# Designs tried in a protein design chat: miniprotein binders against p81326. Part 128

Target 1, 226 residues: p81326
Amino acid sequence: MLHFGGFIMEINHISKILEKEREEYIRNKVEEYLKQGFSKDDAVNKANQSWRTYIGHRIQDVIYNLLKKFLKDSGLKVTTDKALNNRNLPEELDKVKRLIAINYGEYLFLPDADVIVYKVENNDIKIIAIISVKNSFRERRFETTYWKLKLKESPVTSHIKVFLATPDKDNEISYKCPNGKPKKMRIILEYELDGIYFLKEDFEETEKAKHFGKIVEDIIEISKKL

## First folded at step 14 (miniprotein)

Design xxR21Q
Fold by ESMFold2-Fast, scan of step 14:
Structure xxR21Q (fold): chain B 226 residues (1-226), chain A 101 residues (1-101)
Amino acid sequence: as target 1 above (226 residues)
Amino acid sequence: GPEEILEEAEKLLEEAYKLIQEARELAEKGDPESLEKALKLLEKAIELLRKAIEKIQKALDQGVPEELRKKLERAFFMAEWLLLFAEWLLEYIKERLEKQK
């Protein structure tokens, strides 16, 4: 019998493979920034930041395509915040956008919903979950928890599950108390969010912190209860 | 019977998984010879995964006990996941090889 955990392809391996493109990517971006009038040091710094964003988007795309493929047969649909930011939205996606938007007085903003799972029943849309994909926790590490807390404020959005998906290659949230020292970020994220899905094998598993391979099964079960 | 088909599919999955792991390591090296070798391993892995998926689907078409059905569905999910990854890595390697010609 094949153990599923041992079957998950670690996303950090995808990032290692993509690092082979790093030199060419950085060279091209440095040239672009120099043409825009930035200094050499600023151009290099901006190019490195661009690379980190690029890798993050590639991981998001993999997760999106995987969920889209595996949830389709369960009657579940998947979209992205990028799709929802298009000027001319199909009616269905326009409804999805309205069901996850958060009210700030005169303004409505989308949460950091890199991937959105929903279902359509009797011409009504119900949002099942939003998934925030984080390649690194160096900045904006509690942004996902902020959006979770905001979504809980409204009866329209309070049922929506908020998940974090991450390779956590730097072991920033992989363990709650490594060497007896509590990791504030891991403890807070696990407490506030509905789940953390790791794209790696080496992490402390709990009821809310699981291998990414469990996400399809979990989402299907959640959708059945709604 | 369906139980024997599950065993056959699981053996195909294990073989494909090993090929994919080797191909991944070769892709990380990134030189043309390693990439060419990884490409051939992935082509073989994809072939094995498609055979496994077909076997699992045929087994699910038979009236199977609940516990066996769950195992077949789990194997199906794993096969689909590996196939998705193998196809992605295959296209990535093809693009890398084109740039290095």
Scores: ipSAE 0.011, ipTM 0.299, lowest interface PAE 9.4, mean pLDDT 79

Design xxR24K
Fold by ESMFold2-Fast, scan of step 14:
Structure xxR24K (fold): chain B 226 residues (1-226), chain A 101 residues (1-101)
Amino acid sequence: as target 1 above (226 residues)
Amino acid sequence: GPEEILEEAEKLLEEAYKLIREAKELAEKGDPESLEKALKLLEKAIELLRKAIEKIQKALDQGVPEELRKKLERAFFMAEWLLLFAEWLLEYIKERLEKQK
C-alpha cells in the first residue's frame, strides 16, 4: 500500500536483494584465489572478506544515488569520500574536503564519510551531514563515533551532523534485551551520533533511530536551519 | 482542478507501488523467468510514475492553497522515491539477467 511504512519497506530491502548474488560471488572468488596460489583456507577467507567489501560498496553506491537524486531539488549537493580523494579536484570539492578534514599535527585525514551532503550559499560551502554506511559491526564498532567526537572538537566542523546508515542484518544494534533495554553498543552509538537510519523494518524507532526513508526529509529540515 | 489532479496522481502511485512490490518479490526469487517478469512490471511502474510526476508538476505550476501544495509536494517526493527505486531495481535485474544468459 501507499502508506509511509509500506513505502519505506522497498528502500529498506536493498541489502536483502543484493545478498542474493553472494553464493555465486564467493564461488568465483575462491576459484580466483586458488589459481593465484592461495591455500583452500586462505582462499575462502579472502573470498569472504572480498564479499563484505563488495556488498558494502554496493550499498554505499545505492545510498549515494538515492540522496543525490532526492536532495537535488532542495538545492543540496552530495559527494563521496572516494570523490574527494582524487588528485585533480574541482574547486568546489576541494573546499568540501578542507571543511571536513581533521588535523593530526602535520597530517590531515578525512573522517569515515561515505556520503557527504553540503550546500553552496553566497559562494561559500556549508557541510550539512556526513553519512557512514556500515553493513556489519563485527570489527570497527565505534569508528563512526570516533569521527563524530573529533569533528565536535573544532568550531569549523562541530555543526556537522554525523549519521549512521545500516541494514543491521545481524541485529547487533536494533535488538532489545528481554528487560526492554537496548544493548550497550546501541546505547553508545545513539548517544554520540546525530542519528541512526536502519535499512530494515523490524526495530523500535526513537528520536534518533529511524527508518532509512526518513533521512531525506531530516536532511532537508536541517539544511533550512543553517 | 488541482485537487482532482492530486487524486489522479495518488491512484497512479498506488498502482505503481503494487507493481514495484511484486517486482521486488520476483527479484528476490532470482530465477530467469521471475527476473524477466519483474522487468515487465517495473517498466509499467516507471511509466505510471512518470505520468504521476507530470500531473503533479502541472498542478504545482498553478496557484494552489498552501495545504494542497504541501500534499502535492509530498506526492511528488513519493513518486520520485519510487521512480528511483524502480529504475535502480530495473538496472540491477538487467545486470543479473546478462550474467545468467
Scores: ipSAE 0.011, ipTM 0.339, lowest interface PAE 8.8, mean pLDDT 79

Design xxR24L
Fold by ESMFold2-Fast, scan of step 14:
Structure xxR24L (fold): chain B 226 residues (1-226), chain A 101 residues (1-101)
Amino acid sequence: as target 1 above (226 residues)
Amino acid sequence: GPEEILEEAEKLLEEAYKLIREALELAEKGDPESLEKALKLLEKAIELLRKAIEKIQKALDQGVPEELRKKLERAFFMAEWLLLFAEWLLEYIKERLEKQK
């Protein structure tokens, strides 16, 4: 018997498989930086920074490709912040960029939108959701919530759903204290965001905190209401 | 008929799923022999998944009752999901083998 729930395991395995490469990746990067003339301590720090960037990009790429594949037949399109930062944008992507930009007086900035889902109807673009992909929380714990609150300020962007996708391998937001209480960070993120999608099996689901495999059906449902 | 095609596609999906699970266990071992065996299993799984997708598409192209259509669409979604994962794992293992040469 095939179950959709089984396919969530495949996504979770990707994160686990990639993490197994950490030690070898770090060793190779340390050697590279040492050959460039960095001290041992600097080389180790740079290698760890490189790993965090590397694994983050690989998880983002997986999420992008999965969403692009599974949303195609629903008339939905997917792009990335990386694509939107290209110097010569196609007209469609230039419009997408303008529709998610946040106004700071004379300046416009993009939110933390690793993956963007939108639709095109009669040459009009409607942004459905942005997904922030976080491999760890560290220094930027509430950056996604900041962007959500800023997007709410404008009638152009207030309808956009803001989701967090994370393996949460360090149990930073999926862990419960012995008394059953969620951590403060989890409470704030779940309250402010439109949803959290975990790339892991072992956590308690809520209305807004779900297994990643549910994101496709949720986005399609949201799109139909727009 | 479409019901028979769905049954055939589901059998292909079950077989592909088993091959993918075995390939995952071999990938975890990480030695060159295990990785090479995992590649062969994934190549077979991908072949089976592509056949399943083709069968499901042919069934969907026929006039189909709503209940059967939903089952075919579900099977299609599952086949595409597994194919995407199998293709990703295949490329990952190829990269690992290249580094070990």
Scores: ipSAE 0.036, ipTM 0.439, lowest interface PAE 7.3, mean pLDDT 81

Design xxR24M
Fold by ESMFold2-Fast, scan of step 14:
Structure xxR24M (fold): chain B 226 residues (1-226), chain A 101 residues (1-101)
Amino acid sequence: as target 1 above (226 residues)
Amino acid sequence: GPEEILEEAEKLLEEAYKLIREAMELAEKGDPESLEKALKLLEKAIELLRKAIEKIQKALDQGVPEELRKKLERAFFMAEWLLLFAEWLLEYIKERLEKQK
């Protein structure tokens, strides 16, 4: 913010607002799953998992729309892994999908790339970056790191930058050594990834760990070198 | 001149930011009265942000020094970001209010 610290306002309030609706959301999802034939215990478990996914998708949508809007004038395009999983893709998106696919012998799989930035140059597509959006680090702490390491193995994908974007409301990776105690998760993520972008004001800034507002400038600069 | 326009736009951004922060706190409370107050604050914030964007665009259309251009572009980015967030929150609150009727 220009006069109140930070480049972009903290999005943690989205999580707080949505958590107020948790009970209603879970009730509605339990009813929905019960109507689909799931048991009561399964319906409750699925509803809780759905809630975690829902709040993450809301933050992801905001990030997607912001990047799409601000990268357009730089000749950069933005899509999502959800869009790439649609049937009968437009030719351009089909090419994007092929250029980020990871080879597992007989199989090709997409990384979990919430947001994908690419450019079209002389009818050729170049993938600039993929951005993983994480609201929490409890269950899949190093998922983004796994995909970064897999992408590095192929000459087709090794140039692709892998970024993490997170509000980190629980301060799980905001500081490298809080109270003199090294945070393994923060240290490993910063070491292995190309950047961490925080959707909050309070965090330890480094060459690779920045306010989310820096992501547009960084992506544009990377694209010029490709 | 462009410097005065930047200053005016920054004041509009500052005021909009305060309104958005207050609206977020009211949205967290979640009661109908708080949600309706948040709605009004966000509508005012959106109005201020659109005004700021117009002022910044006018300034950018003039021949400006490199350093001032960078500041205007940054202010434009901030205004567009806040507008996007305010519009999202506004729609969310409207949906919540309709479901409570």
Scores: ipSAE 0.012, ipTM 0.381, lowest interface PAE 8.1, mean pLDDT 80

Design xxR74E
Fold by ESMFold2-Fast, scan of step 14:
Structure xxR74E (fold): chain B 226 residues (1-226), chain A 101 residues (1-101)
Amino acid sequence: as target 1 above (226 residues)
Amino acid sequence: GPEEILEEAEKLLEEAYKLIREARELAEKGDPESLEKALKLLEKAIELLRKAIEKIQKALDQGVPEELRKKLEEAFFMAEWLLLFAEWLLEYIKERLEKQK
């Protein structure tokens, strides 16, 4: 029996697969940093930071390519904050950047928009969703919610959906306290954001907290209502 | 006809999916022998998925009733999804095996 949802579930194993190379990656990076003159403690800390960045890029790349491929037939386009930071942007991407960037005096900041979904209608651009990819919540726990609140303040950006995609490897937002209550961080993120998509199997699904495989259908539905 | 092509494509998808699940389990183990076996399974799965996609595209080109068209489009979407995952996992495994040389 063909079941589309079953096929999509394979993507949820990415975090487990990637974790198997962690030990070797850390060992190699510690050696690199030691050769650069860092102390052992600094080398270990930098190697762990490097691993978080590496796995983040791996997961972001998969999410980007997946969304790009599966949203194409719905007339939706996908880009990344990395693409938007390039010099001499194509006109279309320059417009995308202007529609999501927030001005703070002499500075212009992009929200935490690892992946951006938009549509082009009659040469007019509409931003559908911004997806923030988080492998860890230790250092930037509420950055995504901050950007959601900032985007909500402007009529130009208030319609933009802000999603979090995460393996939540450390069970920081999928864990429940002994009394069955979600942790404060999970409560806040779920309340403020438009959705959380987990790249893991073992969590309690809600209306806004779903398996990652559901993101494509949800984005297409949102786009049709705009 | 298009209905027969859909059945053939669905059979290829089921076979590819089984290979991909086995390969994913082997990749989770992460040892060189498991990774080498996963690589071979993924190469076979990708071959089957490309055949399924070709068959589905051929059926869609024939002009089909709405119900059949929806099923073919869903099968195409599933095939493209599995192909993307299989290709990603294949490249990831190749990188890991290279590091273990």
Scores: ipSAE 0.014, ipTM 0.405, lowest interface PAE 7.6, mean pLDDT 80

Design xxR74L
Fold by ESMFold2-Fast, scan of step 14:
Structure xxR74L (fold): chain B 226 residues (1-226), chain A 101 residues (1-101)
Amino acid sequence: as target 1 above (226 residues)
Amino acid sequence: GPEEILEEAEKLLEEAYKLIREARELAEKGDPESLEKALKLLEKAIELLRKAIEKIQKALDQGVPEELRKKLELAFFMAEWLLLFAEWLLEYIKERLEKQK
């Protein structure tokens, strides 16, 4: 019988192999960008972005496919920020886009919502949840909390649940400090967000911090209360 | 019925997992012969994972009770995740083989 622990262990072995190759790739790309006249910091950022863009999108796609598949029978629909930024939007997706937009006075902006769950009842669209997918917390650790706080300001968007999904492979929010207290980032994210779903086994579980496998059941339960 | 389809999908998943584990061990050795063998194993594993995903879809389409749905969800998650990492490892191996020419 396949055990989830063995599965995670194998994924970690593969990740380690890929990480070593990534380090060499990044080193070589930094050198290339430096030769093109970019500063050292710009060269490092461009090299990392080149590798991270592909990998990040692949993980997001897995989450999108899982949610789309398992929410369908509950009458829930799933879309992505990429789909909402298409030039020619279907009417339904244009309405979804408008219902998650945040008001900045004279301007409207979309949150960085990687995956969006909604339902359609009597031609009305109700947004259930947005999911932010983070592989690393180094560069945008509180971006998801910022969007949650902005969404709470409007009666139109205040009901929308904001979730974080993450493998957290660097143990940035799954690890406790030596004194038993969670790290500040974990405390803030868990407090402000509606849930954190880990794509790993090794983390401190709470009412809001769960294994990713719980996300489908939680979203269905939330949708019934709307 | 859907329980039988889940059993078939789980067998495909387990076989793909074994192939991926063997391919990863061969990739760690890093010699051309090992890398070429790993490439073939990963291609087979990817094929089995796609079949497992398709079978899970067929089981879901038949309507399922809650407990069976949870098992299908876990199997689907594991299959999609293994597929993602198998594809990444496959590209890594292809790049290494090119560098060793």
Scores: ipSAE 0.087, ipTM 0.597, lowest interface PAE 5.1, mean pLDDT 79

Design xxR74W
Fold by ESMFold2-Fast, scan of step 14:
Structure xxR74W (fold): chain B 226 residues (1-226), chain A 101 residues (1-101)
Amino acid sequence: as target 1 above (226 residues)
Amino acid sequence: GPEEILEEAEKLLEEAYKLIREARELAEKGDPESLEKALKLLEKAIELLRKAIEKIQKALDQGVPEELRKKLEWAFFMAEWLLLFAEWLLEYIKERLEKQK
């Protein structure tokens, strides 16, 4: 029988497939930045950062389409932060945006909600979960935990589940020390978040840290309790 | 019976997965000849996946024991996941080939 781990491997190969376009992408972006007045070193650094963002968005798109396809029969809807940033929002999406916005005095900001799952019941919207997709953890290690803690502060948003989805290609949060202890970042992320879904095989599964394939059934179960 | 349908679907899934793996490796090479070969493999894989999905759905529409139902539902999930990936890769390859004209 085909093992589930094989399916996860296919998602992990998206980065490798797109790597064939990397050199051309980087070359074009370097030229753009040079025309904007950046130095050669700055242009190269910005181009590499742009590529990392591009790959992240491609993985987000796959996750979005997967969730949209598998959740529709359960009456659940899926949108993205990109869709919510549209100037002319449909009424339904405008309501979704308002239900996840966080108050900073005179300003309202959206959390880093790459993928959003919600349901509609007789014109009322209930947000089920937000999924943050992280391809790497360099300088933004605890961004998802920050948004989780902010959402917990309001009765409007405190019920919203916050999940992290990651291939963790560099073993930044799935690696164990020789003594079997998880890394500090893994411990903190698992403690603060409602779940971590790995797009890889090699990690020790826990109650909160699971293979990505379990996300559909988990979201459906959560939605039935709301 | 439903258990035999599960076995048939699992064989189709294994065959499709092997084709997808080969197509993915060819797509990573990125040359026109490799991309053309990958396209044909993906078309075959998609055909096999659709057959598997149809068989599984027919089996699920019958009253099956809970343990067998769970296995069928898992096979269905796996088939639809692979189909999603195969369709994405197919469109990516088509786009790449068009840009190379």
Scores: ipSAE 0.178, ipTM 0.574, lowest interface PAE 4.9, mean pLDDT 82

Design xxR74Y
Fold by ESMFold2-Fast, scan of step 14:
Structure xxR74Y (fold): chain B 226 residues (1-226), chain A 101 residues (1-101)
Amino acid sequence: as target 1 above (226 residues)
Amino acid sequence: GPEEILEEAEKLLEEAYKLIREARELAEKGDPESLEKALKLLEKAIELLRKAIEKIQKALDQGVPEELRKKLEYAFFMAEWLLLFAEWLLEYIKERLEKQK
């Protein structure tokens, strides 16, 4: 139990740290742009856009480290698509790469898998889940659903769970029908994916749309059935 | 301005796409001469795609109207997809050439 309580506490602390980090980042970037000769309004706008790119990478790193930390005791391993794109792969990671690659005739492509969870049993590798991390839905909105549909086509990859993790600060997919109007993006993502995990408190919770604090428990349960 | 940068990026994407299509056809032929030709085309396409991505990111950083932002985001998506495809095809061709040595 302490492990799960610690995970929730860690997520809450990280959320607070990211908010403070944002304020400091914006302040510093505004100063940099002002020194470059930009107007105050332009400097603020550029700083905010720079933050969007920065936070995307930062959130991916945070999620990777949290999952690695809290899944280790359950015998589960975590890697990233960046690690799999190295030319000199350890044998274990080379096997992971081959087990998630999608076949396009003579060509194999990796899905958009920011974080990959797998297990090793009797020298056999089983992929448990692929997690796509999205800070915003302005770019590549349905790329994760495309990869989910492709993975389902093969008996080798059809068991792999595809999850989306997001803070969704702009409330783009937090609710299915805000003010009575259906949000196509939320409805489609929830329908096609195996789960959506929110790094925020306010969202419409369903069996497939949960707080990020539930992800460790869900992954462990999935791994036991394999 | 951002509109001019979008036009420049779109031209780079179109040129890269043509090079990738030609490289794919050459890769399908599979002879050493065709594979060597395909490598050079893909290296050029990858260079163009990286320039396009850089231009799109700079335009997005300038604070653009919503409609222009959507077009830049779509161009970014297309550039990243083409880059991924070009890089995989490049590695496939390199392996094929090494095996034929």
Scores: ipSAE 0.000, ipTM 0.100, lowest interface PAE 19.8, mean pLDDT 78

Design xxR96K
Fold by ESMFold2-Fast, scan of step 14:
Structure xxR96K (fold): chain B 226 residues (1-226), chain A 101 residues (1-101)
Amino acid sequence: as target 1 above (226 residues)
Amino acid sequence: GPEEILEEAEKLLEEAYKLIREARELAEKGDPESLEKALKLLEKAIELLRKAIEKIQKALDQGVPEELRKKLERAFFMAEWLLLFAEWLLEYIKEKLEKQK
């Protein structure tokens, strides 16, 4: 008999495979920027930023496609913030965009919603969850938390679950040791968010911090209560 | 019956998982010979996974008891997860090999 948990962790190896490309990717991008007339320091900084963007998009795409496939038969739909930023939105996606937008006076902005799960019932749209995908926590540690707090302020968006999905390769918020005090960032993220889903094996699960494979089951359960 | 089909599907999943694990390690090495070998292993794994999914769907269609239904659904979920990973890794390897030509 095969253990289900062992199979879920295969997604963890996507980061390892992509990470092997970092050195070559950065070298090529530095050369490219130098040819464009940037200084060596600027070229290196731009190359590193390009890598962070590249790896983030790759992990996000995998998560999007996985959720889209597994949630389809449960009557749930999945989209991305990239799709919602298209100029010619289908009526359904335009409604999704309006239901997650945050009001800043004269302006409406989308939260950092890499992946969005929603359902359609009787031509009415209900947003189930927003998933933020973070490959690292270097500069924008609490961005997901900010958007969660903003969404809570409106009766239109207060029901929306906000999840973080991360490989946490550097063990910044997932601990290998079950005994010991959690780091400040882990405490804050787990307290404020509705869940953290790790794309790795080495951590102790809690009520809100789980292996990524459990996200499908959790989303389906949430949708049934709405 | 459906119990025998579950056993056959689990055997296919186990074999596919071994192939995917080997392919992943070869992809992490990243040299052309390793990538080419990984591609072959993934094509075989995908074939086995699609066969497993077909068997599981056929068993579910037969109207099985609740306990067996849950086991089949779990096996189906595992097969679909592995298939998504294998397909992603296959495309990554193809892209990498194309770039090296």
Scores: ipSAE 0.005, ipTM 0.306, lowest interface PAE 9.8, mean pLDDT 78

Design xxR96L
Fold by ESMFold2-Fast, scan of step 14:
Structure xxR96L (fold): chain B 226 residues (1-226), chain A 101 residues (1-101)
Amino acid sequence: as target 1 above (226 residues)
Amino acid sequence: GPEEILEEAEKLLEEAYKLIREARELAEKGDPESLEKALKLLEKAIELLRKAIEKIQKALDQGVPEELRKKLERAFFMAEWLLLFAEWLLEYIKELLEKQK
């Protein structure tokens, strides 16, 4: 019999499938950078950095399209921070941008909201959730947490749910206490964020740490309470 | 009746899931022969999923008891998830095959 957890295993393999392109991608990028005059070591480093950016964008695109498809019948809309940084911005998206921006005195900045879910009700915009997509945690491991804490400071944005979506291929936040030792990063991220959605088979499930397939139902439920 | 339609839809979902899983394993191998086989499996899975969705929608249109409605909606949700994954994987494999020309 088909179980909800069973089909999530297939979604979780998206990152692994995309990873099969790595060797050829890196080889081609190294050649490209060498042709541009970079040293061999610089070319290799830049190619690896390019790959990390590329796969991150591919995973973000999958998440965006998935959410857009499943949320449309619930009256929910989906956009991206990339779309909000377009200078030819429609009125609706301009309103979304203003409602998610964080105030730093004289300056307003957008959080790292890779995917944004909102609804339109009587010409008013309500931001439901932002999803940060992280392929790895080597650098800027608490970036999503920082944005969550900043959003909580304002009555305009404090209701916005902040989620992390990740394949976590290196098992950096998959378990709270592997081998009996507490994982500070997993514990802090789960505590501060509204949810962590894993694009992988095996991890320690909790009320806040779930298979990615749960995200649609969770967002719909949240939207009904606003 | 609607319960029989749900059973038929669930059988289609199970068959589609098996095909998708096999296609995903073939895609992970990544050679042209495996990718071509994966495309055929995904095309069949997508066909089965669309039939399942049609059956579920027909059952829902007949006016069903609350408990059965919840089961049909769950099956519909699962079918849509599998269809999205299958369609994504099919397009991705087409990109890989084109790149290997």
Scores: ipSAE 0.012, ipTM 0.404, lowest interface PAE 7.6, mean pLDDT 81

Design xxR96Y
Fold by ESMFold2-Fast, scan of step 14:
Structure xxR96Y (fold): chain B 226 residues (1-226), chain A 101 residues (1-101)
Amino acid sequence: as target 1 above (226 residues)
Amino acid sequence: GPEEILEEAEKLLEEAYKLIREARELAEKGDPESLEKALKLLEKAIELLRKAIEKIQKALDQGVPEELRKKLERAFFMAEWLLLFAEWLLEYIKEYLEKQK
């Protein structure tokens, strides 16, 4: 039980858990919109739109909690971009925030880093990885790649691994050449990013495109080389 | 020179990216007013990205040192990807609004 196999068991139920949450969420939201005087069709459409926003945050939260749970014994720490946006930031998190910032001449901006993995050695902080979490690719497909390329420009941030984590339920990036036609987004994301981790069973696996269950092992290996 | 063109293109990319981020957040809110505002922001971002792409292509055509060429090519690729994303989101919002009406 005390092994990374437990991590696989946790993610094996993610789809079923999220499906049940979806059914309950949609049902409750439809009821709310109907009470506001919307038609049944409008209420369903609005509930589905609300779900798309909700699920993005929910998947990010699940991934954050799984990584925090399974990395703690390896001396690795996990935080989120939301935690870094607090005004009264602890000194450690303030240092993390500055170490992932990207320089645009006289301006400094943070990447969209949903989950951040780092380690502390005495007073030195080393950022291991930034994980971008995507439920769909309609709204956010190019952000992760843009931030990866910007991070590569600085000696301070060029070592930081940039990963994508996704259920990819619509098979938008699960395969490189379905029916003989290249999927440019999958090819580009795999080429530019340090890894893609799928929260699903069916996908074209490569050295960079793996099941999410491999992410803990990979992060620990990377951290040992820093 | 080409370095100044890269700097100008990077400023256009920065502005476009900010507009795209704001449009995405408005699209996630999903109300008609937010969606209409998102469309206008995306249209402006698309215009800026096309200008950036043209500037970068012109600079690449001038013959530049390898390190500057790499930066221009990276900026070109990012501009094309952001443009594709902005066009996709614009199309998605337009389709959604049409079905609501």
Scores: ipSAE 0.000, ipTM 0.107, lowest interface PAE 19.3, mean pLDDT 77

